VHH binders against q04fp6. Designs and how they scored, part 8

Target 1, 166 residues: q04fp6
Amino acid sequence: MKELRIGRVINTHGIAGELKIDFNTDFPEQRFAKNSELLIAGEKLVVQSSRPFKQFWLVKFSDHENINLVEKYKGEDIFINERKEPRLSEGEFLVSQIIGLKVIDEKGNSIGEIADSFHTGANDVWTIKKSNGKEILIPYIDQVVKKVDLQTSTVTIELLEGLDED

## First folded at step 3 (VHH)

Design a07 (framework vhh_enristomig)
Fold by ESMFold2-Fast, scan of step 3:
Structure a07 (fold): chain B 166 residues (1-166), chain A 123 residues (1-123)
Amino acid sequence: as target 1 above (166 residues)
Amino acid sequence: EVQLLESGGGEVQPGGSLRLSCAASGFTFSSYAISWYRQAPGKQREWVSTIRSGGSTYYAESVKGRFTISRDNAKNTLYLQMSSLRAEDTAVYYCAAVTYRVWSGSTEVYDYWGQGTLVTVKP
């Protein structure tokens, strides 16, 4: 019983099986990504495609190709199986907490946003996607990551010589 | 249940090629970065390559130009094409996925690892 509610089906959308979802998750793009397994009315459904739509999210499920197959889901809550999240210590963050954070330097200049995180053995590496589409890889160490502020959704970094060179 | 299953290992001569596969289930494969790691006898596990959900690829210097990582989101499968194999590439190769990540500062922590597939490069 570790189901987490991530939204509610408020209506169908069009005739091709799309459902309009009023979501209550911080990362709808990840929760409704293709091949995600969602729980609706006790049924496991696999996402075929999804997209943002106004203040809502549109989701189409595999094997639900028309409106008649999805009408029964109107008004139902949407759940996922909650992962067992570890207890976090100071300086520890879930990937879901850091993806999308705005990255600035110590002078307040915008660098980009956090796109992902992975581990290389020596340290965690965070990827920053710049406005021009290029990525910078930074190590999660005190010399580089100066402050993570979840309240303002910002990360302050100091780019050391060689880290931002293409 | 999250599962990763590697295959494609075997014995090959120096200069040869092998293609490794990793079949994934139990999580949203297309949304996460997936990595290849390897461990040679008596050595520490080392990172080999990573592919992002968006397709960006990264390689350890020791394999850059020789190995190619790729993914097939429709099949929930990760690949590693290995060419110009050397004796020092002999190792058990592991597929690794993190569906959530915690910065540990000191220890490599991955949520999910496969059982591994052995690659032996012998003359």
Scores: ipSAE 0.012, ipTM 0.223, lowest interface PAE 9.1, mean pLDDT 77

Design a08 (framework vhh_enristomig)
Fold by ESMFold2-Fast, scan of step 3:
Structure a08 (fold): chain B 166 residues (1-166), chain A 122 residues (1-122)
Amino acid sequence: as target 1 above (166 residues)
Amino acid sequence: EVQLLESGGGEVQPGGSLRLSCAASGFTFSSYAISWYRQAPGKQREWVSTITSGGSTNYAESVKGRFTISRDNAKNTLYLQMSSLRAEDTAVYYCAAVTYRVWKGSRVYDYWGQGTLVTVKP
């Protein structure tokens, strides 16, 4: 069993036991679905209901039906026990699916292979390892990443000024 | 069991320095990009710095030139050397390793530490 951090309780919401969550998941509808089990402050809690609210997610737990029962969770991180890989939508990829993909430009010229990925405050970044061992960092945005094709194990990119340091 | 454990936080005066450490266990540390994030009271978490598996580094503009990220794969440890600290650097600092990533929507970070508090006294 592995614990995956999916968010943090930033406040209560109203008086009926809802918690306001700053979430760290691409799949809040799945993670906060009814009957999901979440771990907060060492307690296992079952989701009764949840809904989007501005940039946050509101979650209500079974047997926690008023503000007095949930105020103790303010400031706590939320974890799940991740057994299944998430269901992916178009344009979504697991890190394991993209590592090793061949990177080409729009003319078909080979640039390198995807070696790693990480997040910044502005965007996700993919690392391309060139044949000479040097790395270039590209933002995972529509202007740069034009196509990801898992059938051919190929990523097509358009390099912007300054992205290729070689 | 995957764990990231931050340490090295504390109180410092403006202009001071601190070295944060993140001890990793339960995964192949050398194979992942590892990042530092921070969260100030009442604010959302913000990205600070990343070091890739190949050793390339990247920094948020607010810390560039003042912070240095490094890693020791033999010790499974990530570091953040902080210098010229300012009041606005006051935050809980977290390290994070990514195993799930998506292009659109929110971000998923599979492995997060519990954080270490840095307070820069005005």
Scores: ipSAE 0.037, ipTM 0.475, lowest interface PAE 6.5, mean pLDDT 80

Design a09 (framework vhh_enristomig)
Fold by ESMFold2-Fast, scan of step 3:
Structure a09 (fold): chain B 166 residues (1-166), chain A 124 residues (1-124)
Amino acid sequence: as target 1 above (166 residues)
Amino acid sequence: EVQLLESGGGEVQPGGSLRLSCAASGFTFSSYAISWYRQAPGKQREWVSTITSGGSTNYAESVKGRFTISRDNAKNTLYLQMSSLRAEDTAVYYCAAVTYRVWKGSSTRIYDYWGQGTLVTVKP
């Protein structure tokens, strides 16, 4: 089971069971939403409520209604199952979602499949593996990547001059 | 707790070689792109090399052909094999683990973890 660290309990807050979380996620509202399942110290805990607080997030778990029940979690890391997906905006993807997608051009011709993704200074670059084993690197920009369809597991691209020299 | 621990630094003569290691714990190492950065005295931190979760590698122009980045997912360890070392390679070397949210025209890091660094000194 894949677990992803999303934060650390740095202290309790007040006496009603709230924990103060130093979080490492771009999706705190989604990750700490009511009914979310989190892992702390090997225990599965369900979020009852949460709210932003300064640079931290305050989280209260179901059945943990006072400070005495939650003090044991101080200093513990918080994990989620990596297979749980955050809510993403249009055009946002996790790298794991795009690896393996079939790549076609605007005419429907098969080019290959997405093998990898990495960040450069200006934009993200995707690696396409062709059937001949050769790899093409394309920038994730509107001029090149025209459509990403996760439902059909397909990416439509337009190859610009210089991207495929064979 | 996410932890990155660098080792393998030391003193070498110009033209020599060193192998740096970065031991990772507390996260799913194989799912992360992992990078080497360095910082020389009085200079800004400089990117050196990255290996993605899929195994693709990239290098700063100043180290291409001399440095090789690799990973061992079974050992949760990142490596940097450095050869033909120059005085200008003297720096504290850091490993960093990032997971990206991919977005058109921009990449937003979800996580950005750094180690404590290991010092490499090329004695001129």
Scores: ipSAE 0.013, ipTM 0.195, lowest interface PAE 7.5, mean pLDDT 78

Design a10 (framework vhh_enristomig)
Fold by ESMFold2-Fast, scan of step 3:
Structure a10 (fold): chain B 166 residues (1-166), chain A 123 residues (1-123)
Amino acid sequence: as target 1 above (166 residues)
Amino acid sequence: EVQLLESGGGEVQPGGSLRLSCAASGFTFSSYAISWYRQAPGKQREWVSTITSGGSTNYAESVKGRFTISRDNAKNTLYLQMSSLRAEDTAVYYCAAVEYRTWKGSTRVYDYWGQGTLVTVKP
C-alpha cells in the first residue's frame, strides 16, 4: 500500500493533546475525520476528534490525551495509506465509462452527450456537449442525474429550469 | 508514483504577468483532471482553476478573466498564465491531480500535490 502525504505537524495546541496540522489535502474534513488512521513518525494513530483552526487543522488522537504524549510529533509529516478500491461502488464510474453516453430527459428528449467530468467543490460536475457544440454543466447529484445505463449507453437527467445554459 | 513539479514563480509588480508550469509524471496525464491551488500566508489553500481531460476549464471567481489554464498532453505539462496580477494573488501555487473517477460524494477522492512555486506581487 502506497503512503500519501497529507500534511505536517507544525506545533502542539493547548495541553489536551491537540496537534496543529499544516495540511495539503483537498478534503481535510474527510482525511481527519474521527476513526481515520494516520501515519506519523512510523506510528499508526487513530483520530479521536478534529476541527478547523484558522489556516490549520487541529487533530487529537486516541490514547494521546495530553501535550507530553504528542510533543514528539512536532515537525513530522503525516501520511495515509492510499486506498486501492478493487470495485466501483453504486453510483461510482470511471470517467471513461461515461464519456460519450447519450443524455436524455425523463420524457426521452435528446439533450446531448457526456463530454467530461471534474471536481470543483462539494460535488462532481459533468459536462454535456449539445449538438450545436455548446456545453452545459450539471452537478452529479440525485436531483439531476436520475439514471446511468451503461448497457444502453444512456444517461437520464432532470434538467432544472435555466440549467441548460450554464 | 505520481509526481508533480511546479515552476515559473517569482516576483512581479502589480499589473504584471507570470506563467506557471507543472510537469507531471507517474500517471496517464491525458486521462486526469488537473488543478491549480494556492495558499497565501496565514490562509487555507484555495482552489484557483481546473482543466479536465477533455479541455473544459473552470475558474475561481477571484481570478476569472485574469488567469488562463491550459495543458499540453504531449509534454505532460499544465500551465497557468496569470495577468493583471494583484497583491492578493501573492501565494504559493500548487498543482494537484485528481483521480479521474466520478462520484456522488467525496469519500473516494485521492489527491496528489506538488511542492509549490512562490508568486510574490509587490510594488
Scores: ipSAE 0.091, ipTM 0.347, lowest interface PAE 3.8, mean pLDDT 80

Design a11 (framework vhh_enristomig)
Fold by ESMFold2-Fast, scan of step 3:
Structure a11 (fold): chain B 166 residues (1-166), chain A 123 residues (1-123)
Amino acid sequence: as target 1 above (166 residues)
Amino acid sequence: EVQLLESGGGEVQPGGSLRLSCAASGFTFSSYAISWYRQAPGKQREWVSTIYSGGSTYYAESVKGRFTISRDNAKNTLYLQMSSLRAEDTAVYYCARVKYRVWSGSYEVFDYWGQGTLVTVKP
């Protein structure tokens, strides 16, 4: 199915652009996840944040920062188009965009390439495969990952002591 | 077309073990990362474990050392071996196919979920 009805906007919530949704899905956390594209009243809206609220789900959309911008959606049905790619916020990437990127240090020296990515309970971790076949695990934090450039297919990192162990 | 079907849940005593299965069909199983999630009554859904297409495995701190995720690509089946079960492990367990991983906010986007299988840990 290309479009699925997942709920209805029953009211606004507060003044900061949140909509209160009566949802018709068993998986509201998945359907209203950040960066999901929803269809309301013929408009494509991107989820900025969402959370459970009593028997409802609260959803805030990107570029809809106050009640005046979202009041027009009251009473409208909400649909998803499962074939649409999500719109990503700054600093967000699809795994397919990250795997295979060339990794360099801040001096331009080649370190390897991104081979895998995963999440721990604390943070996201990337696996870098070096030319000698060894792997380095780096956390996706500002102290380590300095720049991700998709145009040049390059990631710039700063290796901290202990992250490049033989 | 894509389907995920969990099985193996049931009632078990504290300290006991259970093995959950997730049978997949309608897609190239070996090419996808697949996660186990659980939801206890009245609580939010909680991530449990993920296995990536390359075989890498990761666990929530609450289950690390007690649960083992594995896959059999020839049988298109995902497993969760649960040991040293506690009352807090009581939940409906779901398998989910990972479509995207996003780097802000520690989450994954899933495109398909199974129906779930209930695990009850009773004294």
Scores: ipSAE 0.005, ipTM 0.215, lowest interface PAE 10.0, mean pLDDT 79

Design a12 (framework vhh_enristomig)
Fold by ESMFold2-Fast, scan of step 3:
Structure a12 (fold): chain B 166 residues (1-166), chain A 123 residues (1-123)
Amino acid sequence: as target 1 above (166 residues)
Amino acid sequence: EVQLLESGGGEVQPGGSLRLSCAASGFTVSSNYISWYRQAPGKQREWVSVIYSGGSTYYAESVKGRFTISRDNAKNTLYLQMSSLRAEDTAVYYCAAYTYRVWSGGTRVYDYWGQGTLVTVKP
């Protein structure tokens, strides 16, 4: 059993016991889901509700429904007992799972392989490295990425006009 | 445990230069991509630059041609060389390392952040 730091309490929010969390986890919705057990300042707390808020996550704990009960947690780190990686939802992938996947078009022609993944703005962007060493950036959207098959290590894409340009 | 520690910030005059460093522990810079972000007072965090595991680099349009991202794999350290600095570059600069999920329509999630280093361009 290992204690994994998933965030820090930076402030309270409102008067009804919500804490504003600056999180450092790839699965905030799973980590802060209702009934999750979190560790703060050596105390075990059970999540009653949580929601995204700007770049933060708001969390309310059972039996802590008033600002006076939660002010003491300001500045404290939040930990979980990490025994198992959370399961990914359909269509969700860790970067480590997609790096190296072979990319083909809908006719089965080889395009290259996934070299990296990057998130900024509206969409995740995947980098495809072609055999000639040139890279293509594609958005991870349904119009472009048609299928991801981890068992065969293959991604099927439809190249839209302009994506083959520099 | 992953820790990122930024340094190299300070005050500089318009047109000046600074080099920021991000020392990583518990995370291998050469095996993953890693980014620089910045946040000006009262503003949202803004992506600045990224270096991919294979060495490819990308920049926000506002800094392209003025900033250079690099890494030293032996020192496990990320750098941001900043030149031709402007008043609008004033911000706290953060390095960020990601292990995150990706999906259609994308939502930003974060894995690891440093505490930041302040860059002030004045007068």
Scores: ipSAE 0.000, ipTM 0.154, lowest interface PAE 11.0, mean pLDDT 77

Design a13 (framework vhh_enristomig)
Fold by ESMFold2-Fast, scan of step 3:
Structure a13 (fold): chain B 166 residues (1-166), chain A 123 residues (1-123)
Amino acid sequence: as target 1 above (166 residues)
Amino acid sequence: EVQLLESGGGEVQPGGSLRLSCAASGFTFSSYAISWYRQAPGKQREWVSTITSGGSTNYAESVKGRFTISRDNAKNTLYLQMSSLRAEDTAVYYCAAVYRVWSGSTYKVYDYWGQGTLVTVKP
């Protein structure tokens, strides 16, 4: 199968073309981002805007700005037309492959090594295992993770208050 | 083409055991953290367990001590050994691979899902 199902249209929302989606992805914000191409009922639709709504996502498609244009999609599954392993370009890396990289602060002091990577809520979270066996959890955000250097197998971080407490 | 194919589901009585498999192809399996999720009829999908590329395992509280996740990188296969099954474990079980690519300022997320395998715990 060439298409991957990422959700289902359960209803319309309001009169301006928003569809209420019951989604089957842990990353609805990325999957329903503006300019994403989705397939519904064999038709290619481009996301104009999207937002969270209770346990659902509301999605509006370009050129579908009226309820009358989108009622036909009620009950339809939503697919993406992509089943290829992403290719890495210069400066890109797999977050799951950072396991075992050395962690230093911006002064060059050793903190530990990356032991795990998982997604919880709004951010990816990395576990750093210190030499004493204790672990600290850091969010994968620009304020904390400053640089990932695969050439030197090193991650540079800036610790926020409380992250390195025993 | 990234493919995940679950198998091993079926009907079992409470207290029974099942072993689920997820056969992967079209990607570098050993480089991914792979998870099991489940969805009961009419309910939200819930996370069950994850095994990282490095071999670390995590479990939802409801399955700790009863389920064991494992992987065989040579066979590109993920397993879920389920024991002491309960009626509440009745669900379609899905294998999921999440590919996160960081570009230095943003990252892209690609999640790939299998078709699922049905587990029914039936008295």
Scores: ipSAE 0.093, ipTM 0.422, lowest interface PAE 3.6, mean pLDDT 81

Design a14 (framework vhh_enristomig)
Fold by ESMFold2-Fast, scan of step 3:
Structure a14 (fold): chain B 166 residues (1-166), chain A 122 residues (1-122)
Amino acid sequence: as target 1 above (166 residues)
Amino acid sequence: EVQLLESGGGEVQPGGSLRLSCAASGFTFSSYAISWYRQAPGKQREWVSTITSGGSTNYAESVKGRFTISRDNAKNTLYLQMSSLRAEDTAVYYCARYYRVWKGSYTPFDYWGQGTLVTVKP
């Protein structure tokens, strides 16, 4: 199973080993709860305590009691083992699972990356950010999204007439 | 904790304008799409508008050309500028962050806070 990115360490906080995390998980209270296992820079770290702080989350890890032990994690992405995620139905994904997936068409041509997801009432919509910075909005329906492969971090789509740019 | 707190609702006459605000906390606001939904008396909750993390906007046909969604990432605040208000716009307005995606006929969608009431009276 692929490791799921749930945030990034943007700085240390204070001197007692707290890290300031910019999180992209929909379950920060669950993911950063005491005794949770996180992966940073290839190391397994166990959460000792955590708390919300403005738009961020502050996390302290077991056996990392001072700033000198945690400075090396600045700028590192934070991952979890996807096996510990809540059970989802077929075709159901957490937003955090799909953000950053590379998008290709049925011929293997690169289109962009999944940047966001939202619901409109009729169906879910995913946003694809192209290399030029422009966004394409696609409906999450069988006619458009053909395959989601979390192992290869790839989504295969078929763009319908009106969504394609000639 | 994730919170979205709506404000700015009130009573207006048809043709009037209101600006709704949604103050976000407990998550990285700039990284998420945020939507406005509304629920009128006796009706199901209805999607109104979405703004993505990249700034792309989408609107329900019923409000297109009359409402404008915007965001201020520095203030962690979402806005909905409403103009040319009609009696049918009367509803409680919610801002919502969508956290689960699904390809089925029912979509799991949550909203936060109590909403803000907009009443359009002649």
Scores: ipSAE 0.126, ipTM 0.520, lowest interface PAE 4.7, mean pLDDT 80

Design a15 (framework vhh_enristomig)
Fold by ESMFold2-Fast, scan of step 3:
Structure a15 (fold): chain B 166 residues (1-166), chain A 124 residues (1-124)
Amino acid sequence: as target 1 above (166 residues)
Amino acid sequence: EVQLLESGGGEVQPGGSLRLSCAASGFTFSSYAISWYRQAPGKQREWVSTITSGGSTNYAESVKGRFTISRDNAKNTLYLQMSSLRAEDTAVYYCAADVTYRVWKGSTRVYDYWGQGTLVTVKP
């Protein structure tokens, strides 16, 4: 079974079943959201609630309502099942779906094609490879990415000043 | 099995230099963007730098001009050359790879794989 490690239980927190987690994800709000299914010590646990705490994340699981029920998880790694991805929401794409899409501006002019994607502290960034081999990095924000059409394999963007520099 | 292993950390004086390495295995390294992150004591992890599969680089404002990210696809290794180090650069440094990328608006992308980190201490 393919499992991805997203954190480690460092300690318990208080007496009401909260665990203190050192997490390996940039977006703990998404991974530790209510109703998420996590794997600890081979056991499937469903998140009841979670919250930030200093550099850590506090997580409480359904049916684990006091410290005595969760002490056994101290020092254990936390996994998710790689084969069971969260459902894609509107505006959410797998990179495999967007790599190679043709990029046009709102006037229909060809700009290039999507070559890569990564995130920074502020925004997700998409890389466009131009026909001349140069790359443009654009933020994945509503002001720039206007439409992603998987049926026509096209992304429509509005280039803001400074994004396409010579 | 995807594995990332950082090395090269240590103690340096302000103004000094260090070169960090991240050895990657278990995926087609040359096909993915790879990033450096850091976590100072009591702080959240912060993004430091990324290098794309095509070689484009991007940097956090706090390190721009002082740090250089590079990759060696033949060795499956990521590097971070750090110069003009400051006390504020003291942190555990991690490399990160999202081999199964998901893109969503507002920085909601999740990294699947992290290394164990390497400690950098800048002491006056």
Scores: ipSAE 0.171, ipTM 0.584, lowest interface PAE 4.9, mean pLDDT 81

Design a16 (framework vhh_enristomig)
Fold by ESMFold2-Fast, scan of step 3:
Structure a16 (fold): chain B 166 residues (1-166), chain A 123 residues (1-123)
Amino acid sequence: as target 1 above (166 residues)
Amino acid sequence: EVQLLESGGGEVQPGGSLRLSCAASGFTFSSYAISWYRQAPGKQREWVSTITSGGSTNYAESVKGRFTISRDNAKNTLYLQMSSLRAEDTAVYYCAAVTYRVYRGSTEVYDYWGQGTLVTVKP
């Protein structure tokens, strides 16, 4: 089983089974969401509840309702199975799903290919590499990205004025 | 699609040196922090070193001063230069890339591991 370390148990918290986690993820809310399966000391544990606490994350596991059941995990690293994919809702994508997609306009004209994605401000920005080697940066918003079709490996966009410097 | 491929492992004598490589594809390598981990027979996986997208490095105490992590963004390759090797350095070495993003309010997760490369330090 391939495992990825996402944090470490640094202490217990209170007496009701909560563990205090020093996490290595930028998005602990997803990793420690209810029903998530985590690995600690080779044991599979299912998250019952979790919440932010100062610079840490508090996690309570199913069937671990008091401090005596969880003290053994203090100092242990927390892992996930690398092969678990997050559940994505409509309009959400993994970076790996969009890199390399062909970009066309609403008339079917070729613009380029998705080369990268990064986050800035309130929206993600996708980088399109044109055939001439130039790059266009587009925001991932409904006004610009009209359709993402993973079956045809195609993204349809509407370029707003100022995004393409022809 | 996203792939990490380690190479450079082998058998070496105590006090010797090896350089491991990790070739990355399918993502913009320069934007990600990349780490080396290792797992010795009968032991838990151990973090070895990390290099950030900006080039900052960090090391486990057990390898500090003996190992050097580096990256070549033009070649999409991560390196681990290992010197003064000891029997306890015998392990399968893995590289790992981890990044989290938010698209329209949800988390995008980008967690990838290589297949590993074996390093054996034999007297």
Scores: ipSAE 0.000, ipTM 0.124, lowest interface PAE 11.8, mean pLDDT 77

Design a17 (framework vhh_enristomig)
Fold by ESMFold2-Fast, scan of step 3:
Structure a17 (fold): chain B 166 residues (1-166), chain A 123 residues (1-123)
Amino acid sequence: as target 1 above (166 residues)
Amino acid sequence: EVQLLESGGGEVQPGGSLRLSCAASGFTFSSYAISWYRQAPGKQREWVSTITSGGSTNYAESVKGRFTISRDNAKNTLYLQMSSLRAEDTAVYYCAAVTYRIWKGGKTVYDYWGQGTLVTVKP
């Protein structure tokens, strides 16, 4: 897939070229950050500025500095090119980087392998598949995940009371 | 083209039941955790439930015991069985798949979102 939908233009805002976006991304501040490249109606646009506004996001594009230049985008979906993903920060991983990592405890005992990841309302959750086929779900928090070493393909964890209930 | 298409929404009275479906295409459905989210009028989108590729399920506290998430990998379809529906369950329901980013203690970017299906709980 080459394009990912991150929102829809629902209206213009004021006269200075701001568009009101109904966004469907968990990271609007990152997706609409200055210099981000977005696709609207097949046109590549570069974000000049953006800000939160009620349940929406206001976005202004470079070279689109008045209402007459942006009215044509009303009702259009907003996409990003998946090949231009934001750079990863410390502690951020692609799902493909963590799947298959060997999981050990702080004593070096093998626990299993990372099999999946998903987000809850509180934390990201990583699924560990044990050699017996059973799954352990761990929260991706500092108290549990002590080290992620991509060079050795190893994750070191501390299992808190109640997380391994088998 | 990757597509997630929700269906099964409608109007229901309090205490009623609905079954939502999400038909997936354009990616290897069985390899991903798939989630249900919802957005009530005037509110932010909230996470409802997830089923992992291995079949493990997790639920938001507000729906635990009332909703059941399941998947049919042969049909590339995700389901949400909703029972004991309440007025506060009124929302547009979306399915979403995690494909590229996870965050330590923060939010995961869900790369694929559906168009949504409206659930209205009216007395």
Scores: ipSAE 0.094, ipTM 0.526, lowest interface PAE 5.5, mean pLDDT 81

Design a18 (framework vhh_enristomig)
Fold by ESMFold2-Fast, scan of step 3:
Structure a18 (fold): chain B 166 residues (1-166), chain A 123 residues (1-123)
Amino acid sequence: as target 1 above (166 residues)
Amino acid sequence: EVQLLESGGGEVQPGGSLRLSCAASGFTFSSYAISWYRQAPGKQREWVSTITSGGSTNYAESVKGRFTISRDNAKNTLYLQMSSLRAEDTAVYYCAAVTFRVYKGSYRVYDYWGQGTLVTVKP
C-alpha cells in the first residue's frame, strides 16, 4: 500500500474540532469527502464533514468534536492510502457495480442496461442504453431510481415525462 | 502510459469564441464518458459539460446554449466550442475521464485528468 501526501494541517479552526488544511491535491472535494480515511501522525481518521474555506479546506473527523482533541495535529502532514476503497453508505455504489445492470420499469418491462454515469450539479446522472441503440439519461434520485438489486443485477426505474427525450 | 492533454486556451475579449481540445492516449477513449471541468482563481473546480461514449451531452446551466461539447473517436480527441464568452468564464479548463465513482452523496475519484489550459476573458 502506498501513502500519498495530500496536504498539511496548518491550524485549528474554531472550537468544534475543525482543522484548516493547506492541500496539495487537485481533488480536495473527493479526498476530503465524508467517510474518507486519512492518515495523520500515524493515526487513521475518518472524515465526518469538510468544506472549502478561502484557499484552504476545513475538515472535521469523527470522534474529534472539539479543539482540545485536534490541537495535537497542527503541523502534521496528511496522507491517504492510494489503493484504499472508499467506504460506501446505504444507497452508494461503485461504478463497477452499476455498469451493465439490467434496467426495468415498475411493471417489469425491460428498458435497457446501465452504460455509464457522470456527475452534474447536485446529482449523478446514469446513462441507459436501449436495445435500439439510443440512450436515455436519468438522474440518480429517488423519484426516478426506485430500487437497485445487486443480487438480481437489476435496477428498477420510473420513467418520468420527458426523460426519453434526453 | 495514460495521458489527457488540453490545448486551445488563450486570451479573448468578452463576446469572443475559443475552441478547446483534449487529446487522449493510453486507454480506450471511445468507451469512456469524458468531461470538461474548470477552476477560476480562488474558486472550487466546477463541472462544465460531459459527453458519453454514445454521444449524449449535458451542460452546466451557466454555459448551456453558449458551449458545445463534441468528440472524435477516430482521433481520440474531445472538444469544447465556447462562444459568447464572459469575464466569469476565465478559468483553467481540464478534461477528465472517469474510472471510479461512488454514488448517493460520495464524490468521485478520477484516474485520468489533464494538466489544464488557461482561458482568460478580458475586456
Scores: ipSAE 0.012, ipTM 0.214, lowest interface PAE 8.5, mean pLDDT 78

